VHH binders against p53848r504to814. Designs and how they scored, part 20

Target 1, 311 residues: p53848r504to814
Amino acid sequence: TYIMAIFNATPDSFSDGGEHFADIESQLNDIIKLCKDALYLHESVIIDVGGCSTRPNSIQASEEEEIRRSIPLIKAIRESTELPQDKVILSIDTYRSNVAKEAIKVGVDIINDISGGLFDSNMFAVIAENPEICYILSHTRGDISTMNRLAHYENFALGDSIQQEFVHNTDIQQLDDLKDKTVLIRNVGQEIGERYIKAIDNGVKRWQILIDPGLGFAKTWKQNLQIIRHIPILKNYSFTMNSNNSQVYVNLRNMPVLLGPSRKKFIGHITKDVDAKQRDFATGAVVASCIGFGSDMVRVHDVKNCSKSIK
Below, E stands for the ipSAE of ESMFold2; O stands for the ipSAE of OpenDDE; V2 stands for 0.75 times the mean of E and O plus 0.25 times the DockQ between their complexes.

## First folded at step 6 (VHH; framework vhh_ozoralizumab_d1)

Design d2 (at its last look DockQ between E and O 0.02; V2 from the best seeds 0.00; counts 0 for: pae E 10.5 > 2, placed apart)
Fold by ESMFold2, look of step 6:
Structure d2 (fold): chain B 311 residues (1-311), chain A 120 residues (1-120)
Amino acid sequence: as target 1 above (311 residues)
Amino acid sequence: EVQLVESGGGLVQPGGSLRLSCAASGFTFSDYDMYWVRQAPGKGLEWVSEIYPSGGSTKYPDSVKGRFTISRDNAKNTLYLQMNSLRPEDTAVYYCVKDLTYLGRYFDPRGQGTLVTVSS
């Protein structure tokens, strides 16, 4: 399982204790420490740099400000002689295609797009032009200001466009007890699959794509728990759908899966009644559950403490 | 160079049977999921079957389930499709496919395909 460490390139990011670390040299030193801590326990580390908040109702930095915050830092990380460059994988957390273009120029390896191309229709073209770049296709609904009102998964949003569904290579119609229990994760899988088809149609290759069900994006904290438990279903899900006057087969089996369970609001709901000494272990137990249910990559804020819980 | 060569098509009467073969080369056949797809005259590509690398698991759309059987021989690098109880709507050019990313579009099938015509 890969560890993706979150680094917010903002002056007063909550994840960095509220300190204003806008200076590139200071941020690089923090990244070097984070990488050393991770590489003590792991063979490699993925650093996910974000210059713009994607939390619901957050104020969005301009594209120019996002570039200013993130691109020089990525360049500095790639140029550092204090890091084993073959063991440090760089990701940029952005939904803007122009930010992705600039990050690719300075040596990023992964574009982590929480919108799955929904917020910027030019994103897939950027990824397609760069076949060695990995793209994380994440599920959300709506936009930053509306997404938390769109967490209604009682019915399938894609409706009659979906023709057949399979779980573990078996038609869902033959799995009566599974149909009603899995509406949420199948809804997410279908919507990811629709974005996946659009990526393929724009020239993105399957080997470039890692999928993310988007914990906390258009989902309640209870839905996040359900998604974590149902990762095995997502990893064994396939379906046919109508697309552009053709019927297409989408198979999510063998697609790498990312989960980001370390969001503070989600962890806060789970750990509200746990005393301070046990809270770190409870947080690590959630991360370990993601790995146990089959996540190929976990996105975390505190690599050192989470890694101890995983061991 | 990846090569997939389909064979075994022909003219059959409704209710008849055919066995299609696909000779694979240029890649490690036993590592890959394999698929059959078909294209009826004037229609888009339709997925027909999928088989896991080991041969232990297979999938079919409702339109062919119970009539068609996909199989593979990893020692011979060969994929098969046994088609029974053939119907006129099964008339199509049949292709074998290695990579899932091409299933829904099929802008560039790797082989020439093999024609199956079901007609009285």
Scores: ipSAE 0.006, ipTM 0.463, lowest interface PAE 10.5, mean pLDDT 80
Fold by OpenDDE, look of step 6:
Structure d2 (fold): chain B 311 residues (1-311), chain A 120 residues (1-120)
Amino acid sequence: as target 1 above (311 residues)
Amino acid sequence: EVQLVESGGGLVQPGGSLRLSCAASGFTFSDYDMYWVRQAPGKGLEWVSEIYPSGGSTKYPDSVKGRFTISRDNAKNTLYLQMNSLRPEDTAVYYCVKDLTYLGRYFDPRGQGTLVTVSS
């Protein structure tokens, strides 16, 4: 299991209230500490740098501001002699293709896109042009301002769009119990698959792609929990669909899965913790659960304690 | 701000034709896939057409294949839907959308849609 450490290089990012927003030297020192904490128990660590908050309903920084916040820092990390570079994997949290391009130039390894390519039509082209780069394809609906109202997932009939669907080569339509209970995760899987096909059509290679079911994005708190429990289904999910007047087979089997439950509101809903920072203990438990259900990578704020949960 | 304004709907007899238009603004139109979806009275959302940015690739469900043609003019930021051989079951509000799944299970509504009524 890989650990992805969240580093928000913004004044208003997610749950840390901008505590890491400082000059490059100070930020680098914080990152060095994160790496030390992670590498105490792990052989490698992923540092996910974000220059723009992607929290639902958040005000989006300009592209220029995002670049200003993230790219110099990524460069500093990659050039740091205080870090074991062979053990540090760099990721940028961005849905903007130009930011991705700039990050790639300075040594990023992973593009973490919460939009699955929805927010920038040029993202897949950038990824395709850089076959050594990994791309996290996340599930969401709508945009930053509309996703919360798009959390309705319904049962569906096979037809023009989806011809068949399988879990471990078993036709789901033959399993009534499974079919009725897994509507959400199958919808998520299909929508990830749709984006996957678009990525492939744009030249992205399968080996570049990791998937994220998008906890907290167009999901209710109950749905997030359900998704976690159904990761085994997602990891074994395949389906046929019509594309360009031909039937295509989409297989998500054996694709690496990332989950990022850290400090998220659904945890707060359960524990009644209003302050995101107070959710770290519960996050540890959820992280353990994510791994138990088959997550290959976990994205977290509290690297020190979550490292223990992973082990 | 993304804006999509549909037009061209109306009353038509079975077997008739209509051409819908969608004026797009607030984003780089030429870079995005565009879609037509429809919602019939008392029914759910149905995807009816997709076109790639270049306009070279199009997709249709079997329900409209051979009758509907999606096209676009990137210079005018306009999306079109030519509907031929219309049937009563084509009666619906038609929406132009940028964000949509192939399954048509969700979309980001930006316009009011245009009503197409097919009746004798």
Scores: ipSAE 0.024, ipTM 0.451, lowest interface PAE 5.1, mean pLDDT 88
ESMFold2 (binder alone), look of step 6: mean pLDDT 82; pTM 0.842

Design d3 (at its last look DockQ between E and O 0.01; V2 from the best seeds 0.00; counts 0 for: pae E 17.5 > 2, placed apart)
Fold by OpenDDE, look of step 6:
Formats: structure tokens, C-alpha cells, sequence
Structure d3 (fold): chain B 311 residues (1-311), chain A 120 residues (1-120)
């Protein structure tokens, strides 16, 4: 299991209120500490740098601001002699292709895109042009302002766009019996698959792609929990669909899965913690569950404690 | 170089049977999902069958389920498709397709195809 440490290089972060927003030197020192904490128990650590808040309904920084906030820092991290570079994997949290390009130039390894390519039509091309880069394809609906109103998931009729669906090691009859209970995860899988096909059509390679079902994006708090429990289904999900006058087969089997439950509102709903920072303990428990259900990577704020949960 | 060579196609009457074969070379056969796809005249490619590397799991679309059986001989690097109860709508060029490693699928690469014609 990989641990992805969240580093918000923004004044308006998801949960820390811009706690890490400072000059490059100060930020780098914080990152060094994060790495030390993670590498105490892990062989490697992923640092996910975000220069723009992507929480629902957040005001989006300009592309220029996002670049200014993130790219110099990523460069500083990659050039730092105080970090074991062979153990530090760099990720950028961005849905903007130009930001991704700039990040790649300075040594980022992963593009973490919450939009799954929906927010920038050029993202897949950028990823395709850089085969050594990993791309996290996340599930969402709508945009930053509308996604949370789009949390309605329904059974769909087979025979239209989707021709047939499968779960590995589960027969069709059994799947049918579970149809009502698995509507959400199957929808998420299909929509991820659709984006996957588009990525592939644009030259992205399968080995570049990790999937994220998008906890907190176009999901209710209950749905987030359900998604976590149904990760085994997602990791064994396949379907056929019509694309470009052909029937394509999409297989998500054993694709790496990232979950980012850290300090999310759905945890707050359960624990009644209004302050996101107070959700770290519960996050640890949720992280353990994520891993138990088959998550390959977990994205967290509290690296120190979550590392313990992972082990 | 990946090479896939399909054989076994021909003319058959409705209700008849055919067995297709695909000889694979140029890759580690046992590491890949294998597929049959078909293309009818004037139509796009249609997925017809899937078999996992071990051969223990197979998948079919409803259009051929119960009639077609995919199998593989890993020792011979050969893929098979047993087609029973053939219908005119099964008329197509059938292709053997190499998937990705244990994980994924692709319609490329594929062989030259073998023509199956179902007609009275």
C-alpha cells in the first residue's frame, strides 16, 4: 500500500485552512518532515502538491496562480538534497493540462486529476505525450460548483451505450441478484471506464492509469461509505459499450485504486466532528478499512498516524 | 513480433457448427487475456468472447452466450472458439485478439481474421 501525503500550497485548503501556505523554504521544511514521518514506516512516500483548492464549491485559483504556488515548490522538492529522492514520488493535484505540463518539466511523477479529464480536454494528450507519468483518473460529475447536486445514481438499461457488464468471479445471475445493491459502484465503474476509453483513445497507456472513485465528489456521505465497501467489485468490474461504431470491452480488473477519505465531510457526519482537523483519528480507521477493501493507495493529511494505520 | 493466425472459418448452414483456432506467437501467451471479436459486413467490431490467462474464467455477450465456447491451450499457444447453433447474423470475419497482461483488454493486436458465413 502506498501512502500519498497531501500538501496544500494554497491559502484556501481542503481542511487545514492554508496551514502549509508559506514561502518555498518553509514549505520545503514541512515536506521534509512529512517525508521523514512517512519513511519511518514506508519504503516510499508520495507527496501530492496542490496549488488550487478543488473542494466542492471552492473558488478556483487562476492557472497562473496555481502554477506559481505549485511548480517552484515541486522543483524545490525534486532538487532537495535533504530528501532521499529515490523514495519520494511527486504528485500534482491538478485538473489543468498546462499545470500538468509545467509540473512534468520539473520532475513530477503523477498527475492527480479529480476530474478524470472532464475539466480540461487536453489533459489526456499531455499524459499520452509523457508515457513515464502516472495519471490518477478520478470519478466525478459536473464541475466544482455542481458536482454535489449530481449524486443520483440509477440503474441503467443494458443495450444502449452499455451492452453488458461483468464482475470477475461472479456469474451474471449473482450480479443480477446484487443489482440493486451495487448500482452506485457499477455506475462509478462505468463512468470511470468511459473516461478510461477516452484516455486510451488519446494515446494514454493502461499502465499509466490509476483509478479513484472520487470520495466526496458527487457522492453523499452514505454513498462514500458504500463505495469503500464495494472497492472489491470495482477492482473486478468490466463492461462492454459502444464507441465509435465499435463495441469496446472495458476491463478495470486489478487496476490500482486510490482512495482519499482524509478529513472528508462524510467522516464528520459520522463522528459529528465539524472541524476537519478533528477527524484525523477517525480517518485512520477509515484508511484501514480502505486498505482492507483493497485500496492500493491512500491519500491522507495525517501521514504520521495514517502510516501506523496502514501497517 | 506478435503474431496471431486465425483459421477454421467457412460456409455453414444455419444451425451448424464451426470451430475456430488461433495460433499465437511473439509474446508470452499465458500472461494475456485472449479474445474473439467479429466484424460483420457494414458493421463495427463486436466483442464475442473472453478467456482469462489461466483459462478458468470466460465471458460472453448475450448475443452468443450459450452457443459459443472459448477455450485455450496454453501449452500450444492456441485459442479456440467453438461455435454452435450458428445463425445468419453470426456471419462475420472473426479475429483473435491479444489482450493486455492479466489486467486489461485491447482489440489490437489481432490477426488477419477468418471468415464465417452462415447461409442456407
Amino acid sequence: as target 1 above (311 residues)
Amino acid sequence: EVQLVESGGGLVQPGGSLRLSCAASGFTFTEYDMYWVRQAPGKGLEWVSEIYPSGGSTKYPDSVKGRFTISRDNAKNTLYLQMNSLRPEDTAVYYCVKGLTYLGTSFDPRGQGTLVTVSS
Scores: ipSAE 0.016, ipTM 0.297, lowest interface PAE 7.5, mean pLDDT 88
Fold by ESMFold2, look of step 6:
Structure d3 (fold): chain B 311 residues (1-311), chain A 120 residues (1-120)
Amino acid sequence: as target 1 above (311 residues)
Amino acid sequence: EVQLVESGGGLVQPGGSLRLSCAASGFTFTEYDMYWVRQAPGKGLEWVSEIYPSGGSTKYPDSVKGRFTISRDNAKNTLYLQMNSLRPEDTAVYYCVKGLTYLGTSFDPRGQGTLVTVSS
């Protein structure tokens, strides 16, 4: 399982405890230390750089500001002689296609898009033009200001456009016990699948895509727990749907999956709101559970402590 | 409808103390994170403290850590902020804010706030 380490290049840190970065040299030194610590425990490390907050209801930095915060840092990381460049994989956390373009020019490897192309319709074209780039297609609903009101998964949003569903290559109709228990994860899978087909239609290749069910984005805390438990369902899910009077088969089976449970507020509900030190330990236990249910990549804040929990 | 009523502000000398209260109604208080935020004259909103639903976890920015203590009385649906060693830069209108069930907020004050003035 791959470890994606979060690096926040923004001043927006109220819910995460706050870390202020004044200049590129200071940020690069923090990244170098993070990478060296991670590479002591792992053969490679993925660094996920974010220049714009995606927390619900957060104020969105302008595109220009996001570029100013993130692109020079990515360039500095790639140019550093203090990093084993063959072992450091760079990801940028952005939903903006122009930011992704600039990051690609300076050597990013992964575009981590929490919107799955929903917030910027040009994103898929950018990814398709760059077949060497990996793209994380994440599930959310609505936008940053509305998503927490859209966590109703009792009914399927895609409705009658979905014709057949399969789990482990078995028609869901043959699996009566699972139908009612898996409505949430199948709803998420269908919505990811719709965005996946849009990406494919725009020329993105399947081998470029990793999927992320989007813990904490348009989900309640109980729903986050269900998603973690039901990762095996998502990884073995496929369905047929009608699109423009034709039928298309969407197969999520064996797609790589990313989960980002680290320091999400729902961990406080699991742990009965215990102290910050115990919450960091509980985060490690949740990360280990994500791996146990089949996550291929986990996104974390504290690589050292989470790595100890994994090993 | 959600209502949050702040009180306990006033004029205090540097080094002094105040205790703010926030009476909450219109929601299940025990299920939500609660926050204190402040707005100094001519400035935007600044986060001051966070407390989890049980009261078991609290957070503070460095500017107030060690001087301010957030607490809650879930039986009375009341949030508190004990402010010690007050400084002139703590002068602001203080608001309590209801959090989301599991994610942070962009801070949406609903009450009138309570003015704290730290001055000789």
Scores: ipSAE 0.000, ipTM 0.133, lowest interface PAE 17.5, mean pLDDT 78
ESMFold2 (binder alone), look of step 6: mean pLDDT 81; pTM 0.825

Design d4 (at its last look DockQ between E and O 0.02; V2 from the best seeds 0.00; counts 0 for: pae E 12.6 > 2, placed apart)
Fold by ESMFold2, look of step 6:
Structure d4 (fold): chain B 311 residues (1-311), chain A 120 residues (1-120)
Amino acid sequence: as target 1 above (311 residues)
Amino acid sequence: EVQLVESGGGLVQPGGSLRLSCAASGFTFSSYDMYWVRQAPGKGLEWVSEISPSGGSTKYPDSVKGRFTISRDNAKNTLYLQMNSLRPEDTAVYYCVKDLTYFGRSFDPRGQGTLVTVSS
């Protein structure tokens, strides 16, 4: 299992304990410490740099500001002689194709896009032109300002376009017994699959893609728990859909899965605290559950404490 | 060039059986998932079955489960579909397909297919 460590280059992150912004040298020193903490227990570490908040209802930095916050930092990380470059994997948390393009120029390895291409129609083209780049295709609905109102998963979003669906390695009787309880994860799988096909249509290769069901994006706190519990269903999910008078077969089997439970609002509901720092202690238990259900990568704030849970 | 040649179709009465074959060449057959799809006149393609490279895993839609059996012989580069308890709605041109396209898009039949007609 890989550990992805969150680094927010934005002054308005709730994880800062208040409004705070530091220069590049200070940020690089923080990242060096973060990497050393992670590499004490792990062969490698992924650093996920974010220059624009993706928290629901947050005010979005301009594209120019996001570039100014994130690209020089990524360049500094890649140029550092204080880091074992063969053990440090860089990710940028962005939904903007121009930010992704600039990050690729300075040596990022992963584009982490919470929108799954919904927010920028040119994102898939950028990924397709760079076949060495890994792309995290995440599930959400709507946009940053509307997504928290779109968490109703009572009927399949793709409607009659779904022809047939399957959960591999599950007895047909077990699937029928679960059908009312699995509406959410099956909707998420179908919507991810639709975005996946659009990525493929734009030239993105299957080996470039990891999927993320998007904990906390267009989901209630109870829905987040359902998703974590049902990761085995997602990892074994496939379906056919009707497209242009033809069937399209979408197979999510063996796709790597990322989960990001850390400091999300739903941890506060479980622990009945509102302090993001206290959520990091509870996150360790949730991270262990994510790994137990089959997550291939976990995205966390508290790398040192969560690394012991992962090993 | 990839070549897939379907055979074994024909006219059969409801309740009858047919065995379809697909001769494969131009690729390493044993390395790929293989599929049967069908197309009724004036309709789109419908997925019918899937088999893993080793033959150890098979899948079917509800419309044919229990009646159709996919199999493969990797030494002969041949894919099979045993079709039992045939019904008029099984009337279609049947195609074998090497894995979904790289993009996971629409099935890509390469051969002429083999016509199965189920008629009383």
Scores: ipSAE 0.000, ipTM 0.315, lowest interface PAE 12.6, mean pLDDT 79
Fold by OpenDDE, look of step 6:
Structure d4 (fold): chain B 311 residues (1-311), chain A 120 residues (1-120)
Amino acid sequence: as target 1 above (311 residues)
Amino acid sequence: EVQLVESGGGLVQPGGSLRLSCAASGFTFSSYDMYWVRQAPGKGLEWVSEISPSGGSTKYPDSVKGRFTISRDNAKNTLYLQMNSLRPEDTAVYYCVKDLTYFGRSFDPRGQGTLVTVSS
């Protein structure tokens, strides 16, 4: 299991109140500490740098501001002699293709896109042009301002867009109980699959892609818990769909899965913790659950304690 | 806030032509693929056209291929659909869409749509 450390280089961070928004030197020192904490128990660490808040209903920084916040920092991290560079994987949390381009130039390894390409149609082209880069394809609906209203997931009939669907070669349509109970994760899987096909059609390679079911994005708190429990289904999900006047087979099997439950509102809803920072203990428990259900990577704020949970 | 406003629908005879327009605001229009979808009476949403941000790539289902042409003016934040050789089966409410989902569950955002009726 890989640990992805969240580093918000924004003044309006929803989880840390802008705690990490400082000069590059100060930020780098914080990152060095994060790496140290992670590498105490793990062989490698992913640092996910975000220059723009992506919480639902957040005001979006301009592209220029996002670049200003994130790119110099990423460059500083990659050039740091105080970090074991061979053990540090760099990620940028961005849905903007130009930001991704700039990050790639300065040594980022992963593009973490919460939109799955929905927010910038040029993203897949950028990823395709850089086959050594990994792309996290996340599930969401709508945009930053509308996604919370789009949490309705319903059953569907076969025959139009979807012709068949399987969980590890099991026809779900033959299992009524499974069908009714797994509507959400199957919808998420299908929509991820749609984005996946779009990525592939734009030249992105399968080996570049990790999937994220998008906890907290177009999901209720109950739905987030359900998604976590149904990760085994997602990891074994395949279906056929009509696309561009042809039938395509989409298989999500053996794709790495990232979950990012850290300090999210659904945890707060359960524990009654209003302050996101107070959700770290419960986050640890949820992280353990995520791994138990088959997550390959977990995105967290509290690297020190979550590292213990992972180990 | 993302806003899409469709216009140009109306009543037309079989074999006729219509040109639909969609005015977009609230997002960087030139950075997004755009789509037209339609919903016929008693039927689900159907994808009818796709265009890339630059307009260099367009896609159509077989049902409308050769008859419909999607285009865009990024300077005006406007999407167009030229419909020729219209058929009764083309009767539907047409929507401009920013985010396409093939399964018909979330063609969002979209406007109120514009009604196209093809009848003799």
Scores: ipSAE 0.027, ipTM 0.537, lowest interface PAE 4.2, mean pLDDT 88
ESMFold2 (binder alone), look of step 6: mean pLDDT 83; pTM 0.846

Design d5 (at its last look DockQ between E and O 0.02; V2 from the best seeds 0.00; counts 0 for: pae E 17.0 > 2, placed apart)
Fold by ESMFold2, look of step 6:
Structure d5 (fold): chain B 311 residues (1-311), chain A 120 residues (1-120)
Amino acid sequence: as target 1 above (311 residues)
Amino acid sequence: EVQLVESGGGLVQPGGSLRLSCAASGFTFSSYDMYWVRQAPGKGLEWVSEIYPSGGSTKYPDSVKGRFTISRDNAKNTLYLQMNSLRPEDTAVYYCVKDLTYFGTYFDPRGQGTLVTVSS
């Protein structure tokens, strides 16, 4: 299981034009610390750099500001002699294709796109032009301002299939109960598959893609728990759809899966009835559950505590 | 060839009732889950009811639960939807749909549908 550590590249400089180089030095020192903590327990670490907030209803930095915040930092990380470059994998958290282009030029390995290409129609072309780049195709609905109003998932996953090992008898009541309990993950799987086919149609290769069901993006906190429990279903999900006047079979089997359980709001709902001294344990328990249900990668804010739970 | 023919739509006042029918042919009707779905003007398809082959298990989204009742007559190859306490937001073209694959469904509205208009 890989650990992806979140690093938000936000301005900490004074408004009177504090030294731009000093900001990079401070951020790089923080990243060296994060890497050291992670590499104590793991053979490699993924650093996910973000220059624009993707929190629901957040005000979005301009494309130029996002580039200014993130690209020099990525370049500095890749040029550092203080980091074991063969053990440090770089990801950029962006939904903008031009930001992805610039990050690729300076040596990023992964484009982490919370929109799965929904927010920028040129993203798939950028990924397709760079076959060595890994792309995280994440599920959401709507946009940053509307997504939390779109968490109603209906039984609309027509023509789909789940492996029979989840059904061991033919009792109609048992089948009915199982169908109701899986509506969410099947709808998420279908929508991921639709975006996946669009990526393939634009020349992205299957081996470039990791999928992310998008914990906290167009999902309630209870839905996040269902998704974590049902990762095995997502990893065995398939369906048939019409695309370009042809029938297309979509199969998510063997796709690597990322889960990002470390959204503050999500964990806050889980821990509200647990006293404050147990919050560190609750965070670790959620991460361990993600791994136990089959997550191939976990995205976390607290690398040190989450690494202990993974170990 | 699989054929599904919807009927029974019409204009009704808010609070009124309608009963939709769907005549099925070209497949063994009693072996399949059946659905009603609807499409409001300018909207996508919305699932509104499901009934299992025996007729013993029915499901509804919260938006219609308690107001709509799905039923089937396997001897007549006919699916029904009783719609009570109709509201303007129930205005849509209604389609019947067959099929499930494992825990999913194949959704392909084969018929022309039947228009339900709820207007003061």
Scores: ipSAE 0.000, ipTM 0.148, lowest interface PAE 17.0, mean pLDDT 76
Fold by OpenDDE, look of step 6:
Structure d5 (fold): chain B 311 residues (1-311), chain A 120 residues (1-120)
Amino acid sequence: as target 1 above (311 residues)
Amino acid sequence: EVQLVESGGGLVQPGGSLRLSCAASGFTFSSYDMYWVRQAPGKGLEWVSEIYPSGGSTKYPDSVKGRFTISRDNAKNTLYLQMNSLRPEDTAVYYCVKDLTYFGTYFDPRGQGTLVTVSS
């Protein structure tokens, strides 16, 4: 299991209120500490740098501002002699293709895109042009301002866009029997699959792609929990669909899965913790569950404690 | 080096049957899902079957379901496709595939293929 450490280089970050928004030197020192904490238990650590808050309904920084906040820091991290570079994997949290390009130039390894390519039509091309880069394809609906209103998932009839569904080691009849209980994860899988197809069609390679079911994006707190529990289904999900007047087979089996439950509102809803920072303990438990259900990577704020949960 | 060698193709009449074989080498055959795909003249590639490593699970598109049967012998590193009730629309070059992620856009590797022609 990989641990992805969240580092928000923004004044209005998801949960830390801009705690890490400072000059490059100060930020780098914080990252060094973070890496030290992670590498105490792990062989490697992923640092996910975000220059723009992407929480639902957040005000989006300009592309220029995002670049200003993130790119110099990524460069500083990659050039740091105080870090074991071979153990530090760099990620940028961005849905903007141009930001991704700039990050790649300075040594980022992963593009973490919450939009799954929806927010920037050029993202897949950028990823395709850089085959050494990994791309996290996340599930969402709508945009930053509308996604929360799009959490309605319904059963669908086979024969329209989707022709067949498959789950490894699960009979179709069994799936049908469970169709009402699994409609969410199947929809998520299908929509991820659709984006996957677009990525592949644009030249992205399968080995570049990790999937994120998008906890907290176009999902209720209950739905987030369901998704976590149904990761085994997602990791074994395949389907046929009509695309460009042809039937295509999409196989999501064994694709690496990232889950980012850290300090999410759904945890707060359960624990009644209004302050996101107070959700770290519960996050640890949720992280353990994520891994138990088959997550390959977990994205967290509290690296030190979550590392313990992972082990 | 991964090598896949398809065989068993030929000319058959509608309603006829063929059995295709694929000899695999260069990888741990028993550990991998295996696939048959086909390409008809002037058309793109089409997925026609999948079998899991143990052989216990198989998948088919509706286009061939009930007519085609995929199987494998892991001891012999061989993949099979039994094709019954063949139709003219089944005419294609058939390929054995090791990695199929998104059919028509990403698959690897495959052999030279074997031609199946269904014609009266």
Scores: ipSAE 0.027, ipTM 0.519, lowest interface PAE 2.7, mean pLDDT 88
ESMFold2 (binder alone), look of step 6: mean pLDDT 82; pTM 0.838

